VH-VL binders against q960a1r229to459. Designs and how they scored, part 44

Target 1, 231 residues: q960a1r229to459
Amino acid sequence: LKGDRIELLLPKNIDQFKKFKKDRTVISSGLITRFVSTRNPKEFSQKWISTKYVKEFNEITVNKDSVVVGAALNIQKMADTLTSSLSINIGKEIDSFIQKFSSPQIANFATWTGAIISGAKSSLSVSDLLILFNVLDAKLTLLNNSGELTQVAIEEFAEKKLFATHTIVNAIFSRSLTGFLFCLKLGETSEQDSTNFNFAALVGNQVSRIFVGLGGQPKRLTSLEVHIDAL
Below, E stands for the ipSAE of ESMFold2; O stands for the ipSAE of OpenDDE; V2 stands for 0.75 times the mean of E and O plus 0.25 times the DockQ between their complexes.

## First folded at step 20 (VH-VL; framework fv_solitomab_arm2)

Design z3 (at its last read DockQ between E and O 0.88; V2 from the best seeds 0.86)
Fold by ESMFold2, last read:
Structure z3 (fold): chain C 231 residues (1-231), chain A 119 residues (1-119), chain B 106 residues (1-106)
Amino acid sequence: as target 1 above (231 residues)
Amino acid sequence: DVQLVQSGAEVKKPGASVKVSCKASGYTFTDYYMHWVRQAPGQGLEWIGYINPSRDYTDYADSVQGRFTITTDKSTSTAYMELSSLRSEDTATYYCARWGYDEYSFDYWGQGTTVTVSS
Amino acid sequence: DIVLTQSPATLSLSPGERATLSCRASQSVSYMNWYQQKPGKAPKRWIYDASNRATGVPARFSGSGSGTDYSLTINSLEAEDAATYYCQQYSTEPRTFGGGTKVEIK
């Protein structure tokens, strides 16, 4: 942009990523144009590091009680993984819901982490992927600047703005969830348009989880959960 | 009943391509992911990749990346696997297999399609 | 990739004997499935999630194991059990299969 050189590192494993991370802006393969945009040169970083080729960020692990999805996976691969590894009444709704908010063209290339970070940063937008993570009680594994790993709930990630100081390594979804998932999106018909309103409910689990999106972070409807669980 | 019916045996020359079909019946085709698995003569099974028919999204084993193409035709409930630049080591029986929910295993298999690559 | 090593490669036993087929994974796995394949036929789902029999599988078949070590047992071998049995893991992509154990009837 202003005659400075851009540096982009492409580490192949997490050890390389840890060694080269300091002083660099982390990108997924689908976000580089945002950082090179002439419209906002003050946000331009001259040093970048990519997650795209890091082996550990592309891994999928299915455990007895959890499924772990690497940070560099695209939205569609994440959705397919959850559909294949969670109970059918949850997985099939995930498969259906993704189709309502992300076209195949976007879902096949955009990372889930990019969408989550974008949603977590916004105080006004309604994020469909973020509400899905909330209703599923997703956890994130985060890497700090010292190379240490921590695990946090998706709600804490957004509330404490951890996207500013941490790198997402993976997401962890419980496989012990039961019952039925229902997701609803209301908004514009464009695949990239913001949602005006969304809603996600997991009912028939030990503790129901019900969220609504009206702008900013999804809001949990704990009074409704208690009522539903009493039936 | 769920049924997966594959196309007939193929004999091909090295360098050619082959396209194997797998016609599904007895269920809603787009509700399940279709996988492909091959078995060289006298050998075990090797997972190739899968397709999500509702999204046309595919993913493949690293060892086969670049030579296999999995597609579907939703109007006929048919999955296809195409293998390009055939080599003699591609001689195998190719199976389509459906991923079963809640059992996390391949619950139904096609009868197999033998592909022989010979000069 | 998780490597599954099955042993023995061939198991030749008389009817009524107990057959034990082993599958060892190169690292811990959470899901181990077993498929039966007869010559010229497609594999059939046989045991899923280590120990659950698929529909129509006789009670003489049982599965066990966890972590890296899994087994398929046929308590009283019958002639119709002659087949090759493959283990398959679903814990890390790609899904992988063992090399098979061929069960023969003497």
Scores: ipSAE 0.783, ipTM 0.905, lowest interface PAE 0.9, mean pLDDT 85
Fold by OpenDDE, last read:
Structure z3 (fold): chain C 231 residues (1-231), chain A 119 residues (1-119), chain B 106 residues (1-106)
Amino acid sequence: as target 1 above (231 residues)
Amino acid sequence: DVQLVQSGAEVKKPGASVKVSCKASGYTFTDYYMHWVRQAPGQGLEWIGYINPSRDYTDYADSVQGRFTITTDKSTSTAYMELSSLRSEDTATYYCARWGYDEYSFDYWGQGTTVTVSS
Amino acid sequence: DIVLTQSPATLSLSPGERATLSCRASQSVSYMNWYQQKPGKAPKRWIYDASNRATGVPARFSGSGSGTDYSLTINSLEAEDAATYYCQQYSTEPRTFGGGTKVEIK
């Protein structure tokens, strides 16, 4: 799509995306809803590229040991996929947690990638998806400016601020996790999408993972994990 | 015991609409996703969509996208599928099927609802 | 979409014989299920995750396979086994089914 001041490319696959990504702003929507930045001179067109129709960004793959969800999927589709492909003791909790995460309107339209990046950029906001990804030890497949794909842990993604230089292609979740998932979210009101505090704990036969969110990056409670695992 | 009971057979003309129901019992309705699968006469099975009853989130196959709508009534533990803009190729038996946890399969099926689209 | 090709389309055998049903995927799949469907009835889950029998499924039924090739075997056919069997993959969305193998008992 080409407007007077805006050019939007809609690549169909990752190769096309790689080819045209340079000098373009990446968006998750097929529609440009954001107002033209006042920083751009009237004489220059804004160049955008969308992940919405990229095949690889919309794929869901269920492997024996992992679930892969494309970056263009909305939050609810991602959650439903995890709920459907992980153990009942983990999946049901994910479903319940996401139900409390945001309004259906937001969850149905916003991409999980957008939420993860927003959470990773913030030092103040409490991100429900970020704590979920951490407790599940999620990995991200990233595309760099050279067109190379790499996989990193969610913690590394946030710590190194890789969102500044990389594009998320997909997330990888382990299907070998055992035990029970417990998630808690506390907001100002039951009607608001804001979170002041969240908690996530995976406890079972393997190493426990326990996180608390008070703003910014979730904090891992290692001492508690060690104690629980010693019981 | 888990049971899925569907509404009766329907005969419609092309372009018409029909709504099929699937009443669930024997489990917590909102804890499981309800899928719909259809089978044309003498043919195989085709997945056409699902609903997350807890969020009323739906997704559809391309073949029915924009024409079919899945909904739920939580108070009666019933899933619905409205078929609009019916085509002859929509002639099929439609099944509701529950997706089961841990075993990652459709563990329970309705008895099916036959929808015939003819001029 | 992943295409599942089942063969043969029809299998006619006598009681006591061994039946082998094949399901081939257009690409590698990690999760394969089988369903039994009798005429005029809804499908029933029969085998899940390639080799696990669902509740109530007789021991004469077995499933195996990996990658692109899966099979369902009936060691000793009984009259009640007459049905169409469908394979179904859960490796990519959308979930897809095979065309089915009709087992007839002579």
Scores: ipSAE 0.912, ipTM 0.967, lowest interface PAE 0.4, mean pLDDT 93
ESMFold2, look of step 20: ipSAE 0.726; ipTM 0.879
ESMFold2 (binder alone), look of step 20: mean pLDDT 91; pTM 0.919
OpenDDE, look of step 20: ipSAE 0.735; ipTM 0.882
ESMFold2, fold request of step 22: ipSAE 0.763, 0.743, 0.753; ipTM 0.897, 0.888, 0.890
ESMFold2 (binder alone), fold request of step 22: mean pLDDT 92, 92, 92; pTM 0.934, 0.931, 0.933
OpenDDE, fold request of step 22: ipSAE 0.898, 0.901, 0.910; ipTM 0.951, 0.965, 0.966
ESMFold2, last read: ipSAE 0.760, 0.761; ipTM 0.898, 0.898
ESMFold2 (binder alone), last read: mean pLDDT 92, 92, 92; pTM 0.931, 0.918, 0.929
OpenDDE, last read: ipSAE 0.904, 0.902; ipTM 0.962, 0.961

Design z4 (at its last look DockQ between E and O 0.70; V2 from the best seeds 0.00; counts 0 for: pae E 2.2 > 2)
Fold by OpenDDE, look of step 20:
Structure z4 (fold): chain C 231 residues (1-231), chain A 119 residues (1-119), chain B 106 residues (1-106)
Amino acid sequence: as target 1 above (231 residues)
Amino acid sequence: DVQLVQSGAEVKKPGASVKVSCKASGYTFTDYYMHWVRQAPGQGLEWIGYINPNRDYTYYADSVQGRFTITTDKSTSTAYMELSSLRSEDTATYYCARWGYDEYSFDYWGQGTTVTVSS
Amino acid sequence: DIVLTQSPATLSLSPGERATLSCRASQSVSYMNWYQQKPGKAPKRWIYDASNRATGVPARFSGSGSGTDYSLTINSLEAEDAATYYCQQYSTEPRTFGGGTKVEIK
């Protein structure tokens, strides 16, 4: 690594994280070395803070009515938790979907938050995790610059570009979802990280949820939902 | 009927490695998570990790992270756990246990494999 | 990690008596299970999700509890009930077990 001094803080809990976050760029777990080494040219100084060792960002909590997944967990761990904690008809599809998400290396090392944020910033790309979170009606717990925690829907997070001002602490998934989940991903090749088309449908629930991704943010197909629910 | 049959007892020296097997039958192997639990002599039960056989994704307890490796062979419906860099404190009976999907409990257990680590 | 504390460590009772085993969690848990283990044998699922008897478990066994406090009760002990009983939580990873209660029959 060539360049000016790079400072990286590794807080152990959310309180420390809040204190240390000032004037520092948040970096997701698993990508610290690569990110720091590739984005710092000569004579460039960077201050970073990682979520890697923050307890609250690494927790998995299973409740009777919800599953909570910490922001620092990798994509595979998140998927595995959901697969094992939701109904079989939903969980199996999640497992299958994530298997096709990207290379195993990315799934194992990249945080799901990184994928969510990257997807949200991209105008032309389709994010598999964004569509999954939307179809499952996921909620995000966010930490703002004032140190306050708020909960928002995944749609609001992306729409309001909250990734610019907030830090994701965890995601919350409902365990009350019923029915069947169907996911479809289309790309140039099955092994590519890029997705051209994404589709997700949860049917047989109280209210069907159907989303399509052609680029950028997933779009909800409300008319189709109404039609299906009327059948 | 669901059955989990484990390999036989092992005696190893510190620093050595051992691989324990757990053969599953009576159900779809890839539909259930396989866990490993150990029990030191005269002590309680300690969870050490699991694998999703469908994707071969693993999660380990901190106490064994980096030393233990769980794998599967789907063709034989067998789960494996390799214990490396063995320590005396690793002396225990190791159990494979299936996690019940909807009942959220270990519903079936192997008979256990005793691993003794002694100099 | 969620710590499960079981009490008493050992319980010695006569046939026909009532046994109550306690399991306390360091924080509220969503699912609590109980396993029976006899010497030299693998654990067996006994009670799942606080109050459900596993297949083959006699009716004299019952489980109850919520939040941080759970119990397993044996109404009218029989000789075959001599074993160590472990509680186990599924709420927060990692999954953890209690230290166990050894039930001895006089």
Scores: ipSAE 0.744, ipTM 0.888, lowest interface PAE 0.6, mean pLDDT 91
Fold by ESMFold2, look of step 20:
Structure z4 (fold): chain C 231 residues (1-231), chain A 119 residues (1-119), chain B 106 residues (1-106)
Amino acid sequence: as target 1 above (231 residues)
Amino acid sequence: DVQLVQSGAEVKKPGASVKVSCKASGYTFTDYYMHWVRQAPGQGLEWIGYINPNRDYTYYADSVQGRFTITTDKSTSTAYMELSSLRSEDTATYYCARWGYDEYSFDYWGQGTTVTVSS
Amino acid sequence: DIVLTQSPATLSLSPGERATLSCRASQSVSYMNWYQQKPGKAPKRWIYDASNRATGVPARFSGSGSGTDYSLTINSLEAEDAATYYCQQYSTEPRTFGGGTKVEIK
């Protein structure tokens, strides 16, 4: 008969999380028993561990050179933090861009880590959050299975499929970026071959960053960067 | 000229609610986050939280007990703060304050709204 | 939460004297701001990011410090400087304020 018991741990700090994580499915939403609707209940773990109350996963730190956003923050809180802590020409575009791809209901509930992992896993879809992280040269702090912390660029996270073996602790964004951020999202043109196009550019006096999303990982347009930087 | 003009003083009994308004002018209301700060008589300043005027997203300091509700009306460029189940310790002057870009500080403040909770 | 401790609580000085207001944070902070508040009035931004004067702030005001120790100095105190000055950090949430230093002119 059905009705299996699900055990959910609610650690309060990263040391507790490390201690109890090993044999559990990590969830990023708070205190939800069976909140994920599944089309087929074939494969799910009966032992879950939540990031919701882990202090380090909810922390926000604004340093001179960086802003750090914890992995358990929702998309809207992350966006607000970046908007408030980065330069005006970058922060206002972040606020504007999130409005183009995420409803308030989704942004206020979904974690940014869920969206990033979903984008990093896909070889066909175009992720708006992933291209934003790429254009901002985001770094991720990762916790491996041995409890060690490492830091990787967002590109490496997706390329090496680190989402399969690591837990995201936080994202780190440079506050030394200058210039203007421009982001564009275009809608799908084929229903059965669902395609999205997006584009993000950070243009400044030195070392522009320009990315395009055509499916899978965003592609950096280094040739265009050279031409723009020469102007 | 940036101005934040708040509603008038309120006298309330314990258990009631109060809603303070903050009307913004001299800038595009949706371009800046609005914060709320309170100051008990003779005391320092306490940050309450903020609202993103483009979204219905608010964030509150843990210390404020979850009785605050911050909202906006974009059509009138007005932010609101509502405090429910008033207690005597909620007697304070309540300020709206705008978060300034690139200076990472509160650049403009409303004149304040005194809320007195008396039995 | 980051606790900001201001000292002294009250500073009573004569015109022309140097006033030094201290703000100590419970942990290192990246951004320290200062606000001036006169009785019955709203706070005004005075110093931001430790040392930058807001528009209209007289040159006799200067801010300094880093890490956990910050100060606001008034080099030649004037009668109009009588006010309470609050420090405020922006490094973690919640954004917190110090308890204030009341500057009085004898």
Scores: ipSAE 0.595, ipTM 0.831, lowest interface PAE 2.2, mean pLDDT 84
ESMFold2 (binder alone), look of step 20: mean pLDDT 92; pTM 0.925

## First folded at step 21 (VH-VL; framework fv_solitomab_arm2)

Design a1 (at its last fold request DockQ between E and O 0.80; V2 from the best seeds 0.83)
Fold by ESMFold2, fold request of step 22:
Structure a1 (fold): chain C 231 residues (1-231), chain A 119 residues (1-119), chain B 106 residues (1-106)
Amino acid sequence: as target 1 above (231 residues)
Amino acid sequence: DVQLVQSGAEVKKPGASVKVSCKASGYTFTDYYMHWVRQAPGQGLEWIGYINPNRDYTDYADSVQGRFTITTDKSTSTAYMELSSLRSEDTATYYCARWGYDEYSFDYWGQGTTVTVSS
Amino acid sequence: DIVLTQSPATLSLSPGERATLSCRASQSVSFMNWYQQKPGKAPKRWIYDASNRATGVPARFSGSGSGTDYSLTINSLEAEDAATYYCQQWSTEPRTFGGGTKVEIK
């Protein structure tokens, strides 16, 4: 029979990515999705576009108030960036926490976006990276199919399942956070096992943020935050 | 007192390799990231890359990627930078430098290691 | 990569004079550090976050600027200030340095 044709584009910047994305399935180092405008039961054509070489998806920008980490970066590079650019009591805990849940073999190759999407899609698993994003009040810059950019909180991204309709461009972390970050991971056996329970608290900030992971999306402990902030 | 002590000067032929050491003292080696910077004779400074000693994770400037390898030996608190397939353009003084917290700058530097590549 | 252009390349002044060293970034940056390097020596951290003196830096040194334009000023130049001064940004990876301004004492 007549075979299909696969075409892979490797854009070098976001303007090229925007121009060519519309009729193509996006490939990242984690998750592949397919965009099909018309289905033909007998024939189809797969046209793919990669984020790997897009300059803007690989950029890191540190501003006075924020750290912006491109979507194509691996987990370890993101962690190192945050450690080097946030206050010591937050950054060092991030560095320590990443070591507890992601081996170098995974962290050096997996994108943070792949891990976040996997966590956001799960209704029962406990994600360590997702709770970290929640406690740090991370924002995501998203690109829709019309080429428009929006920013959403990590909670909204998961709640509204925006991973199905948007491409992540970067994550934004506040450098205005103060106080101490504490993260805890409990697995069934040794460190780096799957997580049964996790906990993350940022205390001594203007407004404390405390989350627990028991399955599904991290849950915010607002009552505990109020008590801690009153001390 | 934080101190970074580098290995001695090297004279190499084109095509050879060189490995420069940087021994740290006065702090917990794995608490800080180590960076490497080079300076060609009469020229400014060029950032090469860094290593996270806890994870052995490295990243390099695009302009130098491919020939540099940064490693550590945590038992001796020593960082290494290896440069392969040496060219005459690699003649430079190579520095290790520590990235400081709170001030977000290179707070301590090694004394430098001069690598001369000549036929 | 962000290009940092320092001017002048060489600044030759008498003791007691005021020296102003310029560093211009190719795009806006949020952070600028300065390093002092004397001949045959490693660079030393001198100014961080545009205006803060590192420990042991004399009060005659001051830094200022934002966006694309930064400067380092030496009020009442002294003989020990003869060195090359480099600016360095870390707002965008990779970290980059300026080409340096060599300060000479006449």
Scores: ipSAE 0.779, ipTM 0.907, lowest interface PAE 0.9, mean pLDDT 86
Fold by OpenDDE, fold request of step 22:
Structure a1 (fold): chain C 231 residues (1-231), chain A 119 residues (1-119), chain B 106 residues (1-106)
Amino acid sequence: as target 1 above (231 residues)
Amino acid sequence: DVQLVQSGAEVKKPGASVKVSCKASGYTFTDYYMHWVRQAPGQGLEWIGYINPNRDYTDYADSVQGRFTITTDKSTSTAYMELSSLRSEDTATYYCARWGYDEYSFDYWGQGTTVTVSS
Amino acid sequence: DIVLTQSPATLSLSPGERATLSCRASQSVSFMNWYQQKPGKAPKRWIYDASNRATGVPARFSGSGSGTDYSLTINSLEAEDAATYYCQQWSTEPRTFGGGTKVEIK
C-alpha cells in the first residue's frame, strides 16, 4: 500500500522483512493501522512494515518440551494454542483468564506482541499478558537491526526496553511446567477492558512462580514462593 | 458418558447453504474446544476448523475459509457449522470432534453428518 | 502443512498374523495419534501420543515411533480389527491426517 501519508510494506517471509525493516516502523495489526491513519491525517508521513503476512510470524509449533507462537498471531489464537498444548491445570486457567482479558473483538484482532509491547512501555498500566508471560516464564525470540536472532526472557525484554531496538518474532513457552495456575484480574467494571490489578500464581511446579501486577512490569513475590514451596 | 450427537444427512445443490449441528453431553461444554473434520467419500480425513466455546473464537482451514462458519449455543451445549457457497468438492461426511486435554488428541467424535452436493 | 504418508494403503492378512502399519511425516512431529474407523462409522481414538492405548483398546495393539517415523502394530489379528487406521499429527497447524491403511482380514 502506497499513499501520500503512509507507505506500508507487506512482506511474505522473514527474509523480506529483514531486508526492509531498517528504515520502517513495525506494525502488527490492522487495528493499529487504523489508529495510526486517524491520529494526524495532515502531518503523518511514515514508512511502515507489517508482520501480518510474514510466514514465520504466523507459525505455531508444538514441541515436546515447548510451544512456539508467532508474533503475528492474535491474542486469542495464542491463548487457545497455550490452552490446548499445556497441562489441563494450566491450560484451563489460561483460557479462563483470557476470557476476561478484553472484548472478543480486541482479543480476536490485536496481536499478542502488540499487547506485550504496550504493557512493557507503560509504567502505569496493568497488563494481563505480561503477567501471564511472566508466570509462565516465557521467552521471546527477537530480531535486531543487524538481522540476528536472540532469545531473551520476558523480564529482560521489558527491563531493557528491547522493544525499542528489536522485533519480536515469536514467544516460547515451556511445556514442562507442572502444578496449577491461578490467575486473577480486577477491573473497574465487568464490561471494561481495563485492569487495575492482576495476580498470577503457578503452584506445584518445581519452583513456584507468583506475580502481582500493580502497573508496569509485574512484581515477583519471591518470599511468598519460598514460603509456599516449603509447605 | 461423553457423547456427541450430530444432525441428519443433507442433500444440497451447488451454491446452497446447510447448517449441521453437534450436541454435546456428558461434560462441561465450554471447557473443551470443538473441532470439525470432514471425510470425502472413500477418502481420508481433513481438519477444517474449530471453535473456542468460551469466546466463540474460530479458526478455519484455508480450504473452507470464508465459506464455513462455526458457532455454538451454550445453553444447549451445541456446536454448529454452517456451510455456505457449497461446491461439489464439499461432498463429505462431517464430524465434530472434541480436542482432549493432556492427551492431545481428538478423544470423542460425533457419528458424522453426510452432506451431498449435487447438481 | 505436514504431510503424513501411510503405508501400505491396504493390508490383507489372516487371523493371528502380525500387522505393521507405517506413518511417515514430511517433517518431525511431536504428537502422533491413531484412529480406527470401521465402514460407515466415525473414527475412534485408538492410540494417542505415539504409544498410549485409548480406553477399551485391546492389548494386542501397540504404537511406537518418533520424529518422522511412526507405526501401529497389531500383534495377533482378529476379525474385529478389520478397519481403516489413520495417523494424525500435532506439531504444526493445521493438524493433519494420513491417507489411512485399510486392514482386511482374510
Scores: ipSAE 0.910, ipTM 0.965, lowest interface PAE 0.4, mean pLDDT 93
ESMFold2, look of step 21: ipSAE 0.767; ipTM 0.897
ESMFold2 (binder alone), look of step 21: mean pLDDT 92; pTM 0.931
OpenDDE, look of step 21: ipSAE 0.827; ipTM 0.917
ESMFold2, fold request of step 22: ipSAE 0.630, 0.762; ipTM 0.837, 0.899
ESMFold2 (binder alone), fold request of step 22: mean pLDDT 92, 92, 92; pTM 0.936, 0.938, 0.938
OpenDDE, fold request of step 22: ipSAE 0.904, 0.902; ipTM 0.958, 0.963

